# VH-VL binders against q9umr5: the designs that were tried, part 219

Target 1, 268 residues: q9umr5
Amino acid sequence: SYKPVIVVHGLFDSSYSFRHLLEYINETHPGTVVTVLDLFDGRESLRPLWEQVQGFREAVVPIMAKAPQGVHLICYSQGGLVCRALLSVMDDHNVDSFISLSSPQMGQYGDTDYLKWLFPTSMRSNLYRICYSPWGQEFSICNYWHDPHHDDLYLNASSFLALINGERDHPNATVWRKNFLRVGHLVLIGGPDDGVITPWQSSFFGFYDANETVLEMEEQLVYLRDSFGLKTLLARGAIVRCPMAGISHTAWHSNRTLYETCIEPWLS
Below, E stands for the ipSAE of ESMFold2; O stands for the ipSAE of OpenDDE; V2 stands for 0.75 times the mean of E and O plus 0.25 times the DockQ between their complexes.

## First folded at step 10 (VH-VL)

Design wa9 (framework fv_dargistotug; at its last look DockQ between E and O 0.81; V2 from the best seeds 0.00; counts 0 for: pae E 9.3 > 2)
Fold by OpenDDE, look of step 10:
Structure wa9 (fold): chain C 268 residues (1-268), chain A 122 residues (1-122), chain B 106 residues (1-106)
Amino acid sequence: as target 1 above (268 residues)
Amino acid sequence: QVQLVQSGSELKKPGASVKVSCKASGYTFTDYAMNWVRQAPGQGLEWMGWINTDTGNPTYAQGFTGRFVFSLDTSVSTAYLQISSLKAEDTAVYYCARNHRWDYPWYYFDYWGQGTLVTVSS
Amino acid sequence: DIQLTQSPSFLSASVGDRVTITCRASQGIRSYLAWYQQKPGKAPKLLIYDASTLQSGVPSRFSGSGSGTEFTLTISSLQPEDFATYYCQQLDSYPTFGGGTKVEIK
């Protein structure tokens, strides 16, 4: 039998968005138990990511317990960060494939429709004033806002991304790395035509430097320092990068070609 | 079982230095951060900071920078607190305490050393 | 820093009494609060964490409640071994402790 699949949605999203993905999985892997977690939907997805992590943890624990051979995670957009945090705080998870589907894994720094909705009077260049405040950190988007021009503020004020990245040292950094390294494969999916994730390379742990030049994963300090295990995972062949052009942000979970190329191979 | 055993009481003169040890057993030493907590006679508890037992990186609370140094000897699962240029106000019981949880970046303290009394007197 | 204020500072009670200790935070700390017991000449002992979760091995007569800025430790029926000083501690930011509540025999 196939390993169970757990799906985590993104910002302002719901389980309904994954109806096509469920169809694809059913067709290619009949009998697979797929659970799309219906938590923190819509506006509730704006709640602090640590709160979401705890909620999702409660939901996945019983699923994992019933699947001693392991499970697969498909985590879309903001959900990819939630899942990475889940794997970091769970010392007993049994995740075989962690599929990060167009997630801002290295953070977000861009004026998107999502940000305009939440902060209609704010621009990308000034959002740090809000996001790196205690009030701002109560919103999920601010938990992974990564302003390359205000690195000190990011490192000191980010209550989520800077911590799960191990960019700011904390008492649990060592064990979080240990836990995350339990994953069998990390599958990173994204592409240049996404239109939301900014830069799109963030889905592959690439990101802006201080001059807004995009650097690759291997050039990031978190990789070089192996702060949460990326270097270790890459060394043992556990990281898969699957870039695809021509896919908008809201279509990653509904594209058949993308599924067959980037998702299906890791559901066995 | 988890145990933290600290070195014995110390009597020092002002200006001297002291080094308190905390030996851990019963668990993987490098998996849990080690904290230091001070308690002056008849006073409450004061968090001094923590040390990453894997990397050796120390973090000091406000008011405990400069004269206070956290260090490790991982080969013997031991954490150290060194206080230099001792003052009378440094007279206190010093505790090492293990970080409890890892589902959040901050921490409670689930296991404590028995404490080390450091008395600074002329 | 987040300040924790305990009340009362001193409490006299008898064996069998219901005892309540309060901890107030200077700002909201959600449920990131712990309670410790300390006896003379001994190290603190963790009793409760996450405001209401009982630490393993701690008697069920101990309970914690509250969220946000107000928290309570309750001993349903005080036992002879419960005469001690109790501290609250928060971890919403860098750890800070309350001033303590000494529970004495009446």
Scores: ipSAE 0.513, ipTM 0.793, lowest interface PAE 1.2, mean pLDDT 93
Fold by ESMFold2, look of step 10:
Structure wa9 (fold): chain C 268 residues (1-268), chain A 122 residues (1-122), chain B 106 residues (1-106)
Amino acid sequence: as target 1 above (268 residues)
Amino acid sequence: QVQLVQSGSELKKPGASVKVSCKASGYTFTDYAMNWVRQAPGQGLEWMGWINTDTGNPTYAQGFTGRFVFSLDTSVSTAYLQISSLKAEDTAVYYCARNHRWDYPWYYFDYWGQGTLVTVSS
Amino acid sequence: DIQLTQSPSFLSASVGDRVTITCRASQGIRSYLAWYQQKPGKAPKLLIYDASTLQSGVPSRFSGSGSGTEFTLTISSLQPEDFATYYCQQLDSYPTFGGGTKVEIK
């Protein structure tokens, strides 16, 4: 039988968003137990990411315990960062495939409608003044805000992304790397027409340098230093890159061709 | 069973140096950071910093970035605190301490060494 | 960085008393607060982590509460072995300790 699948949603999202994905899984992998975690929905998705990680951890423990042969994670947008942190903090996780659906894995540096709603007088060029403060770090979107023009502030102020990337050292960095490396496969999904993730290559661990030139994963310092295990995973053949053009941010979990190409092969 | 055993008390004169050891057992040494905490006589607890036991990279708290040096010998699961140019103000009990949990950026200290009294007097 | 102010600094109490110790943070620390007990000549012992979770082997008369900037350690019925100094510690950033609260027999 197929391993259970755990689904983690994104910012301002809920479990209903994944109904088409569930239909695809049921059709191609009948009998698969799929759990879409119904935590931190809507405005609750703005809570600090470490709070969300703790809540989702508590929810996945019994599911993983019932499946000693392993589980798969499908994690969308902000949810992909929650899932990556879960893989680092859980010394007993049994995740085979971690499937990241257009997640800002190296951070976000883009103006969006949700940022205007939350911080109406701010632009991406000045949002660092809010996000890189203790007050700003109480919001999930600021936990992965990554301003390439204020790298020193990012490295000192980020309470989440700089830590899980190993860009700022901390007492658990070694154990978090070991835990993350227990994943079977890391499946990275995203594309140039996403429209929200900025740069879209963040979904593949790419990001801007100080001139807003995108450096690929293999050019990133966190990869070169292997700070949380990307280089080791790539050397094992455990990283799968599945870019697809023509898909907007809200359509990743409802596109059948994307599912068949990028997700289905990894739901063993 | 996790245990941290520190070296014995030291009596030193001003200007001397001291090296305090903290030997770990009952767990994988390089998986857990080691912290150092100072307690002057009759005073509270003061975090001095930590050392990454996998890389050997130390981080020092504000005010401890000079005469205090953290180091390791991973072959014997031991962390060291060296204090040079000792001053009377360095008279204190020095503790090593291990993290408690893995799901936080900074962890609580669940296991402590018994403490090493360093006395600096003329 | 983050200052923790404990109150009171000293208290005298009798066996059986309910004892309350307060820890105030200079900024929000979510629930990243621990409480330690230290007896003379001994290393600190962890009592409570995550503001309210009791460490294994700690008697149930100890409890913790609070979040943000205000935290409380409560001993519901003080026992002879509870006469000690109590410290709070935050771990939202580089660790800092409160000044301590010494609990003495009256």
Scores: ipSAE 0.006, ipTM 0.577, lowest interface PAE 9.3, mean pLDDT 89
ESMFold2 (binder alone), look of step 10: mean pLDDT 91; pTM 0.934

Design x60 (framework fv_acimtamig; at its last look DockQ between E and O 0.72; V2 from the best seeds 0.00; counts 0 for: pae E 3.6 > 2)
Fold by OpenDDE, look of step 10:
Structure x60 (fold): chain C 268 residues (1-268), chain A 123 residues (1-123), chain B 106 residues (1-106)
Amino acid sequence: as target 1 above (268 residues)
Amino acid sequence: QVQLVQSGAEVKKPGESLKVSCKASGYTFTSYYMHWVRQAPGQGLEWMGIINPSGDSTDYAQKFQGRVTMTRDTSTSTVYMELSSLRSEDTAVYYCARVGIPFSDYDFWGDYWGQGTLVTVSS
Amino acid sequence: SYVLTQPSSVSVAPGQTATISCGGHNIGDKSVHWYQQRPGQSPVLVIYYDSNRPSGIPERFSGSNSGNTATLTISGTQAMDEADYYCQVWDSRTYVFGGGTKLTVL
């Protein structure tokens, strides 16, 4: 039998967003138990990510307990960060494949309509004033806002991304790294035509330097220092990178070709 | 300023098809889902369907499955709704409505609406 | 199918408070949105996510949602507020509207 699949949605999403993915899985892997977690839907997805991590943890623990052979995670957009954090705090997870589906794994620094409606009076270059404040960190989006021009503020004020990345020292860094390394495979999916994740390379742990030049995963300090286990995972062949062009942000979970190429191989 | 401008009123006969257009301006067209809602004379609002920002995915109300087709043209920033096999009961004002949150098709609230297109179906 | 129930009509004197209810099973667990529609015009969003006002909507409009009832409240009702009002929710792949309430300002 196939291992159970757990799906975590993104910002302003719900289980409804994954109706096509469910269809694909049922067709290609009949009998698979797929659970799309219907937590923190819609406006609730703006709640702090640590709160979301706790909620999702409570939901996945029973599922994992009933699946001693292991489970697969498919985590979309903001959900990918939630899942990475989840795997970092759980010392007893049994995740075989962690599929990060167009997630801003290295953060977000974009000027998109995605943010404009929330911060209509704020420019991308000025959002740090809001996001790196105490009240700003009460919004999920600010928890992974990564301003390359204000690295000091990011490192000191980010209550989520900087911590799970091990960029700021904290007492749980070693344990979180150990926990995360329990994953069988880390499947990173994204592409240049996403239109939301900025830069799109963030889905592959690439990101801007201080000059807004995009550096690859292997050039990042978190990789070089192996702060949360990326270098170790790569060394043991546990990281899969699956870039795909021609896919917009809202189509990653609804594209058959993408599913067959980047998702399906890791559900067996 | 966000604007949704729909095509003009139409008169149809039973069995024919209608196609209403909704031209969008004043915002990033490819970032928002679009809904279609209709209202029969003297009646309430009825949801018909939704189309995603890229136009490659649609969901229709069960009532209209097999009869309705929604499309969009990025080059002209226009969304289309076609309804076939028209009946007298299809007489209504048809509205396009933008979802208020970008890249979201969940928990719909339409923050901007077209002016409506009256379609009359009569023998 | 999920059903939203609204009173067919509500009357209020100018300056008084109008209350329009929207009933639904455990509607308090859902996000409710409200639309105003004046005669011959398109619907206008007046409340989203239970209690939030879009830009341009007067402060006299407010919303609440708990249990099995969502409520639109219009304080200091004016003649221009005379319209049909619709509540709306999302439920299991569908978007559901209430039957609408005609608000008459006497």
Scores: ipSAE 0.401, ipTM 0.788, lowest interface PAE 1.6, mean pLDDT 94
Fold by ESMFold2, look of step 10:
Structure x60 (fold): chain C 268 residues (1-268), chain A 123 residues (1-123), chain B 106 residues (1-106)
Amino acid sequence: as target 1 above (268 residues)
Amino acid sequence: QVQLVQSGAEVKKPGESLKVSCKASGYTFTSYYMHWVRQAPGQGLEWMGIINPSGDSTDYAQKFQGRVTMTRDTSTSTVYMELSSLRSEDTAVYYCARVGIPFSDYDFWGDYWGQGTLVTVSS
Amino acid sequence: SYVLTQPSSVSVAPGQTATISCGGHNIGDKSVHWYQQRPGQSPVLVIYYDSNRPSGIPERFSGSNSGNTATLTISGTQAMDEADYYCQVWDSRTYVFGGGTKLTVL
């Protein structure tokens, strides 16, 4: 029998968005219990990420309890950050595969159409004025906004990303690292044609330096300091990188080849 | 300057297929889902389906399953709707409409609409 | 299977307030969008998310949604407001339109 799969959606999203992924799993892994968590749908996905983490934690606990042999997580876009936080705050989680599907794991710094829709008078170069304020941190997108040109403001103002990345000292850092390291595999999926995640290498824990040059995961301070366990996981052979070109942001969960190549092998 | 420009009116016979185009301009074509809605003469609006032009994935209203196909061409920023096995009750104005939130197929509304394509199915 | 119910017509004198209802089971838990369609024209969005007005829509258009009824309100109704009006929701996997209301300004 196959381990249960839990799916966590992204910004302006819902369980409906995963209808094709559910079909693929049913065809290749019949009998798998798949739960697409139907929380914080649509506009509710803008609520602070810590509120979302709390709500998803409450939903996930009974599912994990009924599956002592483990579960898998498939977490898309913003949902991948929710899932990474879940792995940190749950000291007895039983997640085998954490599948991060085009998630902005090191943050977002992009002039996308959804930012233009949300903030029509702003651009990525000036959005820090909103996001790095107490009011801005009440919105999920600002919880992972990472302006490489205002890193001091990011480090001081971020209520979410800087904490789960261990970029700021906090009382829970050691416990969160221990909890995160209980995961069996970290599967990182993304690609250069995503069009939303900026830089797209954020899905692989890469990010811009101050010159907007992308530094890879192994060049990041959070990796080098092993602040939440990336270096340890890589040394264990627990990090899987599955880049794929030609897939736009809304197509990751509806592309059959992507599923077969990057997701299916990890749904034991 | 968001514009959705549809192909011209058509007259069809029962049993034929129709194919309506909707050319988008003034925005990033692959950032927005597109839906098709039709309106029979003197009748209300009827949803036909939705397409994600970035990945060419679709979802169709049950009434049209098996008869409707939606496709796109990203090089021309154009969405197509094809309806096969036409009947007289398929006489309608066919509209494309852009989903009002980028990157979303949830809780959507049409913020910009094409001019409409009148299709008459007559023996 | 989710049904939206609208009156077939509403008549109002110029300058008075028109109210167009959209009935549905627990519609207050859904987001309601409204379209205006003049004869021979495409639908035009006038209200989205119950009460938000797109740019270019006059302030006399407003909306509300509570319980089993959503309403479109047109204050100071003008002759150019004479049109068909449709409410719309998303329900599960389908776009649901109301049957439409013909607003006549006499």
Scores: ipSAE 0.415, ipTM 0.765, lowest interface PAE 3.6, mean pLDDT 91
ESMFold2 (binder alone), look of step 10: mean pLDDT 91; pTM 0.931

Design y10 (framework fv_nofazinlimab; at its last look DockQ between E and O 0.77; V2 from the best seeds 0.00; counts 0 for: pae E 5.4 > 2)
Fold by OpenDDE, look of step 10:
Structure y10 (fold): chain C 268 residues (1-268), chain A 123 residues (1-123), chain B 112 residues (1-112)
Amino acid sequence: as target 1 above (268 residues)
Amino acid sequence: QVQLVQSGAEVKKPGSSVKVSCKASGGTFSDYAISWVRQAPGQGLEYLGYIIPIFGTANYNEKFKGRVTITADKSTSTAYMELSSLRSEDTAVYYCARTQYDILTGYSDFDYWGQGTMVTVSS
Amino acid sequence: DVVMTQSPLSLPVTLGQPASISCRSSQSLVYSYGNTFLNWFQQRPGQSPRRLIYKVSNRDSGVPDRFSGSGSGTDFTLKISRVEAEDVGVYYCMQGTHEPYTFGQGTKLEIK
């Protein structure tokens, strides 16, 4: 039998967005138990990510317990960060494949209509004033806002991304790294035509330097320092990068070609 | 001036589906969400769900999940509400309403309403 | 779901006299940063609902100052200082703090 699949949605999202994905999985892997977690839907997806991590943890623990051979995680957009954190805090997870579906794994610094909707009265260049304030970190989007021009504020104020990345020292860094390394495979999916994740390379742990030049995963300090295990995972062949062009952000979970190429191979 | 203009009245048979449209003008469609509310004759208001066109995501009242589908076309600034498996109790005026959102101040819900669309379900 | 309870459900009022409608929620409507998403709507006969008040006490543009909203937590009130003929209709409170959004039963304001 196939391992159970757990799906975690993104910002302002719900289980309904994954109806096509469920169809694909059912068709190609009949009998697979797929659970799309309907937690923190809609506006509730703005809740602090650590709160979401706790909620999703409570939901996945019983699923994992009933699947001794392991489970697969498919985590979309903001959900990818939730899942990475989840795997970092769980010392007993049994995740075989962690599929990060167009997630801003190294953070977000975009100036898209997507952001304008959330911050209609703010510009991208000024969001650090909001996101790195004490109250800003009460919003999920600010938990992974990564301003390359205000690295000091990011490192000091980010209550989520900087911690799970091990960019700021904390007492759980070693344990979180150990836990995260329990994953069988880390499948990173994203693409240049996403239009939301900015830069799109963030889905592959690439990101801007201080001059807004995009550096790859291997050039990132978190990789070089192996702060949460990326270097170790890569060394043992556990990281899969699956870039795909021509897919907008809202279509990653509803594209058959993408599914067959980047998701299906890891559901066995 | 912000306006929401809905499609015309519908008469449907039980078991069929209805799709109501809501065209927005006077503002930027991507700047807000569209919610749907219905009102049975002589009754109160009932919330169905909403869509955020820029995200392409819809959220529904659990009561209607599985039967209601809300979509949006950004190119025409139009939102749609489709209700399937119609029954007599679905007879109501269906309204679309605008919801503005600001992360600093939260939602400004239902500040503008469409004129309503009467949907009659009868055998 | 949050239950919104209005009282009274029927409100006969003499022209020129004040009116008051109560709305109680089954749980607190306080959201982040002290925001409370409690709205009041007016629905005149044969018309769409019109928002009068948002976030407890803010009047929408074009709403006469004879309308006022107040309250906090779970108890809210809409007041009309001097009822006019055009005020006839059904008034609804609505909470936008918790999904799914819910409305009160409505209060029918009539002229005696």
Scores: ipSAE 0.565, ipTM 0.830, lowest interface PAE 1.4, mean pLDDT 94
Fold by ESMFold2, look of step 10:
Structure y10 (fold): chain C 268 residues (1-268), chain A 123 residues (1-123), chain B 112 residues (1-112)
Amino acid sequence: as target 1 above (268 residues)
Amino acid sequence: QVQLVQSGAEVKKPGSSVKVSCKASGGTFSDYAISWVRQAPGQGLEYLGYIIPIFGTANYNEKFKGRVTITADKSTSTAYMELSSLRSEDTAVYYCARTQYDILTGYSDFDYWGQGTMVTVSS
Amino acid sequence: DVVMTQSPLSLPVTLGQPASISCRSSQSLVYSYGNTFLNWFQQRPGQSPRRLIYKVSNRDSGVPDRFSGSGSGTDFTLKISRVEAEDVGVYYCMQGTHEPYTFGQGTKLEIK
């Protein structure tokens, strides 16, 4: 029998978005118990990410308890950040594969239709004034907003991303790293035609320097310092990078070739 | 000058489905969220769900989840609501309404409404 | 679901006199940083609803200043300082803080 799969959705999303993914899993791995967590749907996905992490933690505990052999996580977009935080805060998680579907793991800095919808009068160059305030940090998109031109404000104000990345000192950093490192595989999925995640390399722990040149994961300080375990995971052979061109942000969970290439091999 | 124009009245039999359209003009359709609300004769207002076209997914009132499907076509600036497995209690006027969201100023829920579409379910 | 309770359900008023409609929610409607997504709608006979007030106290464009909203937490009020003949209709409160969004039962305003 196959390990249960837990699915965590993204911003302004719902469980219906994953109907094709559920079909693919049922066809290729019949009998797999798949749970799409139906929490923080729609507008509720704007609630602070730590609030979402707490709610998702409560939902996954009984699922993991009923599966002592382990579970898999498939986490889409904003949901991938929730899942990474879960892996850090849970002493008792039993996740084998953490599959990150086009998630902004190193943050977001983009003028996209999503940004225009949420902030119709703002540009990415001035959003730091809003996001790096106590008011802004009460909204999920600001929890992972990462302005490469205002790094000092990011480091001081980020209530979520700077903490789970270990970019700011905190008393739980050692235990969070230990917990995260219990994952069996980290599967990173994304691509250049996503159109929302900016830079798209954020899905692979890449990000802009101050000149907006993309530095890859291995060039990031959080990797070099191994602040939450990326260097250790890569050395174990536990990081899988699966880029795919030609897929827009809303299509990652409804593309059969992407599923077969990047997801299916990790659903033991 | 946002304007929402809905499709015409429909008479349906129990067990069938209905699809109501809501065409938007004025503003930028991709910036809208389109919500659906119904009103049974002589009764109050009841929320069904919404869609935000740039995300391509909808959110539903749990009472109707499994029977209602909300979609949008950006090329025609039109939202659709389909209700299946119709019952006589689904007889109502169905409205579409706009929400403009701005995180700085908050939600602007239901600031423009369509004219309504009467759906009558009878044998 | 958040229950929205309006009082009164029927409100006969003499022209030129004030009117007041109460709306009570079963849960706090306060969202982040004091934002409270409580709206008021007017539905004239035979017409679609029209929004009057959003976020407790903000009048929509074109709404006369005789309409005002107030309240906090779970208790909200719509006031009309001087009722005019065109104010006849049903008034609904609605909360947009908690999904699913819910409406009050409606208050039918009539001229005596």
Scores: ipSAE 0.049, ipTM 0.596, lowest interface PAE 5.4, mean pLDDT 89
ESMFold2 (binder alone), look of step 10: mean pLDDT 88; pTM 0.911

